# VHH binders against RNA ligase 1 (RLIG1): the designs that were tried, part 11

Target 1, 325 residues: RNA ligase 1 (RLIG1), of Homo sapiens (Human) (q8n999)
Amino acid sequence: MKRLGSVQRKMPCVFVTEVKEEPSSKREHQPFKVLATETVSHKALDADIYSAIPTEKVDGTCCYVTTYKDQPYLWARLDRKPNKQAEKRFKNFLHSKENPKEFFWNVEEDFKPAPECWIPAKETEQINGNPVPDENGHIPGWVPVEKNNKQYCWHSSVVNYEFEIALVLKHHPDDSGLLEISAVPLSDLLEQTLELIGTNINGNPYGLGSKKHPLHLLIPHGAFQIRNLPSLKHNDLVSWFEDCKEGKIEGIVWHCSDGCLIKVHRHHLGLCWPIPDTYMNSRPVIINMNLNKCDSAFDIKCLFNHFLKIDNQKFVRLKDIIFDV

## First folded at step 4 (VHH)

Design j05 (from h05 with S27R D31S S56K D103V E107K; framework vhh_8h63_2)
Fold by ESMFold2-Fast, scan of step 4:
Structure j05 (fold): chain B 325 residues (1-325), chain A 122 residues (1-122)
Amino acid sequence: as target 1 above (325 residues)
Amino acid sequence: ELQLVESGGGLVQAGGSLTVSCAASGRTFSSYAMGWSRQAPGKERELVAGIYSGGKTYYADTVKGRFTISRDNAKNTLYLQMNSLKPEDTAMYYCATRPYDSVWLSKAYDYWGQGTQVTVSG
């Protein structure tokens, strides 16, 4: 058995895409709609897509666990974007039709300096000491989730650095129809990427918690493997997303044997997202914290303390997890 | 994969001091929370001190203020400095690591060494 790949960079679509000049149903309110054709992309074929492991594309924000100041640490995705002038120059290049000229980035001029402690995504190409922007003109990377940084307060709510643990949602090891929430050592997550989901992430597509009692969870990428995926054909995938309960998800991420990740989003297939009654909320969940209860170990407002109070309880669905008011 | 070998035990008189050491080999030592557990004859094994990869320490109430745990990541070595030793500290001392599915406060621990005997006479 091969270990699942980590989400270090933006994932290409499994199909060759085309751009339509229409308002997008995407949250980003783009003036263009990116649609999948029926042709499998060269990137997918080169990555041996037909031998890849299909997994649920979870709607959250990307995180990474790697060492920071000699301890396992949670990092949040931070993509560096070009300044307004450089973005306009790049867009003008992309809109050239009859005589396209070569385009070159000047990273020192076109981008603001990297934030303190920012690291580029793994395997990012460098030219003259500067990371090379991707096909979208962005430089993907990571910043450490520090306890005192309010910008990452939801990220920091799912880790405890004193005890080196993270709050994780995955399949129960003995029952694939049961979800499990547990505290996991950060050392067990080293070099893995995860999706942060919950109340204050991407409009809460999974309906977790409330504004008064926010609930956030980390899901390791690849934790939710797809068992009954149809053949890799446009129409077969559309039917699967619409007609199958397991298809009530944002999209699919294929984990290829070379470590490459390939995706398809519902929006690529002309389908809507978010949707009511997601597959995530179709399964029961058990709380198994695997922690000794210690009143002095956790702040009374800490999410870990709330889960310890409901340890060993089983809920009909993820949405039903409610803490006492 | 992490292999542990304890050393430095011996006979010491009450009120004396002793340092025990644990040499680690295998996986990257600096990424693991490490600790010292002890077991006296007729008693259950207890965790007396722990040190997380980031350097935060934990001590059992029975040894707090007397014992100091430290690590040298460059030498892959864990230490326990024991001061003001009491006859009640007599035990086999084991180097310990956190189990893969448990946090440091769990009752279960992994042991890979034969331990090092500390005897305090009084």
Scores: ipSAE 0.000, ipTM 0.235, lowest interface PAE 16.2, mean pLDDT 82

Design j06 (from h05 with Y52W D103T E107K; framework vhh_8h63_2)
Fold by ESMFold2-Fast, scan of step 4:
Structure j06 (fold): chain B 325 residues (1-325), chain A 122 residues (1-122)
Amino acid sequence: as target 1 above (325 residues)
Amino acid sequence: ELQLVESGGGLVQAGGSLTVSCAASGSTFSDYAMGWSRQAPGKERELVAGIWSGGSTYYADTVKGRFTISRDNAKNTLYLQMNSLKPEDTAMYYCATRPYDSTWLSKAYDYWGQGTQVTVSG
């Protein structure tokens, strides 16, 4: 089976985690909260976390750009998950105090068939050509974002395959305090992973657009580097998330020199997310579409056409972008 | 090593405004988190404002809404614009670098230079 790209696997927490039972003791299914202890994890230490580059953990859905049918193309992350019975069996195994602790997947019985054109991630272990679930019980992979697939309509709204461009949000190259929205050639994004954010993604944590006028954007992973992070200590990170403007984010992703990704989420530290006053909305944004006149003919319904009409405009914050005039 | 020199202090009437400045030399200024701390006679040192390399800011509750911290990376200069000054703002003001490996708490800054005196009269 063909394997594509590097998925952002479920990243280990920078701290050793503990599982605490939810107070809902009267429910048949009891969820567990995963909370960070004060101890830095062995995985983080092994990955040389202290030399890693910290970046904002953007609350969206993971995408990847690679070739499809000999063209640069957007792919959406789709992890195959076990059915309810297999998931219950796996969760019972994880919470078991029995020794030895043994568990085996039966992929044919435990998982639904793969979606059309789905391809497992590059790092996915295979047995006799069949992908094996990871440590979280999921089989990570990618599906191409095709125009005719209504399931990925928000993904497809941020790309134009005829002109081979994507709608991207990142820091302005000359001003780290200024955000920029531009049309970027898909070829410039080849072999990169990105986060799709916006109105219909994860409950719209950034407050972009509306149901009537949806707005979605791609953010390249690593685009929002954290420059002034305090010491890697539990209490210092809690204070930074609470007290710093730059800390008004979902979490942190550390990019390690060996290619490993380590994270911390506000929820790991007992903090709330989503929050009303995000760092994303604390910065002005300029629209620089960088498109030639010959390449600027788009459908009236197309998100690129809306941005071309506000090209060169500066907004006080991302939430202020409106297309109804 | 980053060297800092504060200036712009002086005598100002209550309700007035004053800007203090900090000129940096040596290391790349734009890579440092910077702040302003103050110390009045017989009082503990207080962190009043901080600014991260990316432009994010912090203000102590005592000065929030009255003081504005800013930086000019092209000129290697840190500023503190002080409005609606009160006699309680009278102190020696020090610009500070933030140790990257230090806790995010008030007083976690390394202080550099000799300071600049701000005196607010009633």
Scores: ipSAE 0.000, ipTM 0.096, lowest interface PAE 23.4, mean pLDDT 79

Design j07 (from h05 with S56K D103Y E107Q; framework vhh_8h63_2)
Fold by ESMFold2-Fast, scan of step 4:
Structure j07 (fold): chain B 325 residues (1-325), chain A 122 residues (1-122)
Amino acid sequence: as target 1 above (325 residues)
Amino acid sequence: ELQLVESGGGLVQAGGSLTVSCAASGSTFSDYAMGWSRQAPGKERELVAGIYSGGKTYYADTVKGRFTISRDNAKNTLYLQMNSLKPEDTAMYYCATRPYDSYWLSQAYDYWGQGTQVTVSG
């Protein structure tokens, strides 16, 4: 199977962006918004955007599967951020009128030491052994999802390292209109990136589970291709996001033939997200765990055990999945 | 739009010298900070040298004293003079730039060339 691109770093916007000085709708109080212009970006043109595969941008938190301690393992995205002094220096540079051309990070001084076992995002450039911060001043990377780490308890709920499986949402192989939840060998996900979604991720935009019975799922990046995308024009995309059922998504990620990833978010187009009626919840979902298991091998409160009890059931919508035990 | 084309790579013996060049077209070259990065098979990409719009230079410890970065704004060309080459310098060398009016999102390196291969025999 041909794999689509891995989401290792920040994706540039398909359009040239501009900064409009007005309050951001984000929880962090920013004095500006980043909005898309009508001009397709040079990065998108250089990546041959018109031949790229458009996919749904899923609203979750980024994960990566790669080897850890000789086993396939789930890793959580952890971007290193500069300290307050370095961030102020960076912001002053961005808004400077004297010499805006010159800025370099002193990573040893500007950033906290890397967390234990942290690895930088693939193909991250280095200066004196230190990874180069991105356009936001962050250093993207990954930390292993250890079972005993409470910070990643929702991440750890979707993997079982004893059986080397992950709980995955994807298209049914024989029906593009049907979603499937299954246990997938972690070895099948090696070197792929995925989006963790669910009850306690980003305010639960897909309405999964409840606080009493939380539900989280992994979606491989690129799993949901967009078939009826309009021409790559600002106003055509706005109309598609607003009026088309398939457009009831957070954004679009284009997977380019050279491996480059380009995006557009509803917020870039002045549109709202999250929205109540997402495209994700417009499709039925079947549970197909296909696990050879002993019932005593799983804890009673384990998410895999809950799904085994509803194995082979079909739900009208993803949000209708409810556990009674 | 700025386009970068690297050239000048090739096979050279250990202890030898080589100059790689980067020709820029499409936008005003003098407005950019420029750099050279390299990547060997199975290794991470490493920034080896940088030159700011104002002429200040930076070198990675691995190449300091051996490599010299320079620019010719009239010819829109960036150079990397490599002396005392070692087998460990074998890599694909990439030209990179940081646009000065990426004020919308000031980015470390927005434009990348296709690369030029440097192979140092020992």
Scores: ipSAE 0.000, ipTM 0.336, lowest interface PAE 14.6, mean pLDDT 81

Design j08 (framework vhh_nb_b201)
Fold by ESMFold2-Fast, scan of step 4:
Structure j08 (fold): chain B 325 residues (1-325), chain A 122 residues (1-122)
Amino acid sequence: as target 1 above (325 residues)
Amino acid sequence: QVQLQESGGGLVQAGGSLRLSCAASGFTFSSYAMGWYRQAPGKEREFVATIYSGGKTYYADSVKGRFTISRDNAKNTVYLQMNSLKPEDTAVYYCATRPYDSTWLSKAYDYWGQGTQVTVSS
């Protein structure tokens, strides 16, 4: 028996998209807007989108749990990007509207060397054993979240490898209107992808913690199922995102029966994100750490130790969780 | 470069014992799992035993109680002590490892030695 892993790859949009040459609000390196048309994409139809399970698209950074050095381990998504000269060459190629001319990457010259321990994403194309850039000019991959790597200090704050646990936000098992924060065995998360959210991730869209007392959490992908989704029509989704409480989210990820993931982002529909009153902050949250209290096992500055001090407390909303001492 | 070199194979009578060694180089040996696999003529390679960096061991049901895997981090060597050998244990034995820079989506090891022949006579 071989291990079958699920590695998160870039998800196609549920609608056929068009590219407009306007500044993007998403990232400095994306000066183009990608907008959804009113036509459902062939990829979505092929994946049987109408039978798919819609879930909240959480605004964070993607993580994956798989074995590293013989233990369950957290991996952070790291997409390798071209240098400025190569990016300019690629964008000039796209702007020229040259069809069917091919664009050729020289990965050795156009990209910095891969970080130590980096592995390419499962769906990454390979030529002579070397990963090649995707349709956006990026090479997607993963790096293990090691305690001594300052670049991933926020990732490492939500795991404890000594106890093999992760700090997870999900629905309460007995109440879908109640959120729960708990310590989850990393072994229970093996081969799952998750979203890291919090104070220092993507401008803190959920208002968690503060710069003085940062708070980060892991959310398993698919943890927040959408119950009251309208028909899959462009204008109906726009109205739902704008007017419905459950629609105060970044976007939707549909989980299809064949394992395919399809998405739509508010930006695809010409809508704004982030927003002040998110659905995430509309629900109460209970702290259920499910651990024996052990101060000697955790650093005083450790996020797990802070949550143990507020174990069994219920907060009106996620953003009300504050660590003062 | 990762290199694995097996030794200690040979001919032995049923009920006998052999100790296999695998000398490793080109990576931080103490940090990675080491495994043994075997392949009999006309059959696919099968798992035999593994030892993790922390010392935890796992065995195939067919060898459990008869074989013992161990490691010496100072010598960059992994061992397989084979006791109560049976004719069915006849195979080429391969040492294997999966360094941290390899994909972790498979339980198979990425780096293999050249193999050492073990023949058990009845």
Scores: ipSAE 0.000, ipTM 0.105, lowest interface PAE 20.1, mean pLDDT 80

Design j09 (framework vhh_7b18_3)
Fold by ESMFold2-Fast, scan of step 4:
Structure j09 (fold): chain B 325 residues (1-325), chain A 122 residues (1-122)
Amino acid sequence: as target 1 above (325 residues)
Amino acid sequence: QVQLVETGGGLVQPGGSLRLSCAASGFTFSSYAMGWARQVPGKGLEWVSYIYSGGKTEYQDSVKGRFTISRDNAKSTVYLQMNSLKPEDTAVYYCATRPYDSTWLSKAFDYWGQGTQVTVSS
């Protein structure tokens, strides 16, 4: 059985949320802010949040590794969004004082055609075989990261399909205070979701590379567990995000035993993101490519070749990794 | 925690019918796609049918028009109605799903039932 994608519905907030009619800095076209109250949500309680594993919410773009054309392959998340007129119609429905009867999407008119090879995310609701938008008006899905597709050139820079490897950032196995960049077999990442971060992703919140020498990395979801999280109380989390070194992150994702993901974002708590000094850049990083053979087989401009030249080097911070020409 | 329990297998004559059922527990059934795969004795696994959470169905070419997959979300059960059975359909049939788990390091097919034997012979 071929399995494609993971269910990646909107992750519910750990707290009950409220809507304030103020412009959002994250989505400036959005006329409201979603803020956390002090009450833990019923969904979080039902998912046994107190037994969940808290992890760093990494600010990147979502990827998935699964088989494509008989080999392990990287897939990029691509959510189809409505056109401007359909978005306005949806917004008017949500803010109407007259109780509208119901809102219906006309997917053929409201959305641009799907990209080539795009597939809807697993468990996307369908009507007459056609994917329907979620509660945010988006249709989640995936596209394979093919070598010749320049739209996904940053994604393709972190994989090599000939050697079946990916460029991965994680904790060093012997030292949780040390980060490690290594080449990981794509087969070891099969059926995992990952976050792509770097120079050209979400405004480069981690300060990686430069426009002249872009640097991107894959982080497996859940790779950065939070060991010293305070009690699950609004004020305690605010203090932790503001005052604790480990709290210099975008947010928290709790991985629940039933597979449910629950989140809190700094913005939910009225806090800013991005921030100048992230926890990601507070730790040293070692380069351990684990490629004892085939170094001469890589293209000289390949990102893997650049990392081979600095193999076994240790950097004070992730953002200190700079490639010459 | 995730459990899939298949029932309904057995011995049937060529041209006959069987209905397989899979009772699921430990996850929000209505939110996840369900599928059936089969393993012919001495051979590898072969995908048979798939049903998405929204009801869309897909079938392997050799069973198309003969098999029908369906689900009952209220009962957390997926079904495979098998008609016009052939000797080549003899296999152990497995119910499968994959609840979302971003920490999985394992390959696909981690959430399978124990399997139910279907034998088509005269």
Scores: ipSAE 0.000, ipTM 0.109, lowest interface PAE 18.9, mean pLDDT 79

Design j10 (from h05 with S27F D31S S56K T97A D103T L105I S106P E107S; framework vhh_8h63_2)
Fold by ESMFold2-Fast, scan of step 4:
Structure j10 (fold): chain B 325 residues (1-325), chain A 122 residues (1-122)
Amino acid sequence: as target 1 above (325 residues)
Amino acid sequence: ELQLVESGGGLVQAGGSLTVSCAASGFTFSSYAMGWSRQAPGKERELVAGIYSGGKTYYADTVKGRFTISRDNAKNTLYLQMNSLKPEDTAMYYCAARPYDSTWIPSAYDYWGQGTQVTVSG
């Protein structure tokens, strides 16, 4: 499996898309749907999609591991958005048909100052060192997940900077049918992107944990390769998503040989997401913390401490993990 | 082959104590997660206590602090010690077993006994 690189830009759809004048179930307040046609996109063909590695598109929030203050550190994706006046000006420009005028961003006036220690995403266009908003008017970037920042309390629950470890879900190395939860050195995750999932992320699509006992996990992007994907045809993918156990996922991300990422989402194919029974939460999982068993190593409320209590246990389904402490 | 046989139920006064037992046979008891569920007339089955193969325990909020689950792997026996019994504890009590440690709900158990009746006067 190839590395995903240090940051991810918004991924193009594998098919040519069309806009329908209908309310979108994917975006709140959108008066349109973006649907896939039967034609494979130019971008996908240029990236050699037929030689790409298909992986599960995980429904979470994007994270990145890179050095911060001389230590491996978790970063959360934070896209800077224009203030309400600038967004209104941009939308008025997009809707104007009488006399279309050129639109210019004034980043200093149109956007709030960057959060402390924020860095722009790789390939963000720069003019004299200043990041330029993308076609959607956003500036993608990363912010370090610090313990005292309440906005990232769920992110911080899956890392321990004292021991330099992260709580990771992936395939068992010796059994592709079995999931594994482990404490992984943050140094092993350097320059990788990951998806944070769990109880308080995106409405808990995987049904993990509860409000009393929240459960969050990091999944390295590309960790769940799809072995039995049908031919890259619209109708074949629709049938696979509907009828196959492996197809009970949000979508597919293809990892192309040149490093490009191409996607398809269930919503592109007119299918629903979230769904009640996902492939991920119904899979068997083993807990292999791979840590020295020291009773006083972690805080009693620490998620790592809860997993140490169930270390070496095997669960029939991922969603069956519960803490009784 | 796998069998679970409950015993020790009966009639007890409110505030009293009772111990129910489950004799297991036909499987490697020490490797299985065990539990106790109860069902009162007109109500759904409720998991009241559970114990993993490694000894870790669970208790429903309705019984926490009053009930104690324990296992004797040498005797292939599961126990539920019930203290400070209340009329609302009146139910048929079922022993349950599963090969894996997993979530504390009745539907997560694969094997069940026939039950033992506990009646609390009050």
Scores: ipSAE 0.000, ipTM 0.096, lowest interface PAE 22.2, mean pLDDT 82

Design k08 (from c11 with T28Y S57K D59Y E109K; framework vhh_8cml_1)
Fold by ESMFold2-Fast, scan of step 4:
Structure k08 (fold): chain B 325 residues (1-325), chain A 123 residues (1-123)
Amino acid sequence: as target 1 above (325 residues)
Amino acid sequence: EVQLVESGGGLVQPGGSLRLSCAASGFYFDDYAMGWFRQAPGQEREFVALISWSGGKTYYSDSAKGRFTISRDNAKNTVYLQMNSLKPEDTGVYFCAAKLYSDWRTPSKYDYWGQGTQVTVSS
């Protein structure tokens, strides 16, 4: 079945969190750490977390498929962030020792102009037609992945708008121990969110491709269900992430029956990410492009054409997929 | 309507060769990938080889690599399996199969099947 993705960026942690004034190991070097306590959050309990479907939290960059210019189209998440001066002002407000006062953004001064065709994320608050930053000081939004925009060249490498297809990684439908890479119609992905992974995304945590031969793939959110999750206890999750093969992932996203998404990151539990041996690379992968004979007319240097040359082949690990030509 | 008819099977000594043929009718042969599967008594159907719709790509099981060659003649609607250096463990019923798209290793994903031809490798 098709999964409707949330266009909102905020997912609450499964545990009640604490903020500690200590440098974060996150890529952005934040001046504080957000750590999970041993207490399951009321939001998680209210959403019936114990009946939720746990899935792998994939380390990539968020994408969305929706209509653009009357065609199914890939959109890249682009959250507008304040400039250095505005960020310091915001952080000083959060760390103020005086009685808290309401913080005011001047969006025109504090942020760079929005990129062409940028659209704010669903339910972004607006004042006089201008989007308002969220509680993190960011303005979440989307930008269409256009072929002529070199800033999104890695995003554009995984779609072909002429044939309206995308390069997707998911579980093989008949074998949960087997991964499958296929070309899927963009129309089949409408209103879904996905994670873009690969060589030039987030430092390549999955070891895909090389700078000479970059490899990127789209993963639909929720595509990788966790089968052997331990009890929802802080220490049990720590042990599972560290010691179990299936636990060699960035984190967990629970899909609740009410549509709510709840998460936990390794960083919430004081654990490291990225790691050398990911669960993603512990499984074989089959290439199944599912294309008719006309689709083999792709440009020879195109990523789709590279996969057509290895169509129907099986690899021991995802990172063993190498294009040498 | 649709027919896949295998031929060329028989009894052969270890180290010998056989050429299997599969004649296809009733569908657009040029649009289908063509595969060979085999089944020994008491065993499940096993993948042997596949050739793409154009003949430009071929795939083999580990047991077939270096010994078997799959080919096709789209003008004659026929697919072939040249089997060299045959071993007793190659004994089985060989099936021709056709598929339009998707996973080539899974028998249940194939659209059309022949009735099979017996290959026996024995001294």
Scores: ipSAE 0.000, ipTM 0.079, lowest interface PAE 26.3, mean pLDDT 83

Design k09 (from c11 with T28Y S57R D103N E109K; framework vhh_8cml_1)
Fold by ESMFold2-Fast, scan of step 4:
Structure k09 (fold): chain B 325 residues (1-325), chain A 123 residues (1-123)
Amino acid sequence: as target 1 above (325 residues)
Amino acid sequence: EVQLVESGGGLVQPGGSLRLSCAASGFYFDDYAMGWFRQAPGQEREFVALISWSGGRTDYSDSAKGRFTISRDNAKNTVYLQMNSLKPEDTGVYFCAAKLYSNWRTPSKYDYWGQGTQVTVSS
């Protein structure tokens, strides 16, 4: 019941991937497609993928809850990337045909200084106290979501540090067919990772809110478990994503017993995303704030006050929640 | 342990004034929004006025606006309702209620309730 895997490192694909010279349907508009083969990857097999818990891969941006200044706090994902010269050097190393020599990063020279208050993701390898880039050449980490930082204004809209609460979407505890939006104590989310979704995140794939009345929500990673997943075969997964209502999702994240996280994205299988009819919007949602920690429910344009005004109401779909009054 | 004790009710003629007081004990008064509700015979409890836990916000029913003023004294753990230009329709039992941190017009949302004090507006 408690604590599926923390999404702090990048997730490998469940299948061995290959690059094809075809236009990508990804939002990045890449000239190449990265497609899954029919072969399960060695990383997935080593992690005992067949015993793993499959969950919905939610299309948002990654967040983490841990202590900051002795208080439970929301952190936003920020991965440090190498400069252009270091990236070319790394790419040339990966394409080297003669003698597999070790590649060495000079983090001081190859990367810009870490942002203020940045911390590395857990289990990041360190040499002499300095974080080392991962197999993709990136240094994953986190920055605290501070109220006055305009770069994280959508992140800050879903937390209230005075009352130490976050605005969370998950399954209703008594009904798996019903979604619930509630104010959750940040202390209950400590050491968990979450996905921020909504109006201004990744092009709003779930159709939440509007530009005039933006709506954002946090979803704990692993909150939406997949119970009826077919066998781990390329063709069976393609059929499930295309034909099953539960398969109208961005992808799958498997939570392995050793803590390893493995993924597959619809794009890996040659399928489109975003799609008009998501599984997220196929279920009713109830507002259950169940916390009485806001000073006033009137005359404030705060997201928590808007939800207090619709507390205990049930909506047919998540996208039907609109604050037009 | 927790007590809310109303006082200041009574009989008054139309156009008159009354000041209700509610003395609170047994909880951290400064953390609670305070509300006044009333109930006429054969009717449900209806909202009259509220003041936020911070004291920075007040709200009133349409019938109370411009005639009633809610205030609080955190040093004395007391909330007040000043009632002016009273009408026969204001007759009822007036209840003091306390709510942790949030402001609500709905009786069922309140955590603690007083015993009530009778207000009668009649000639």
Scores: ipSAE 0.000, ipTM 0.131, lowest interface PAE 14.5, mean pLDDT 83

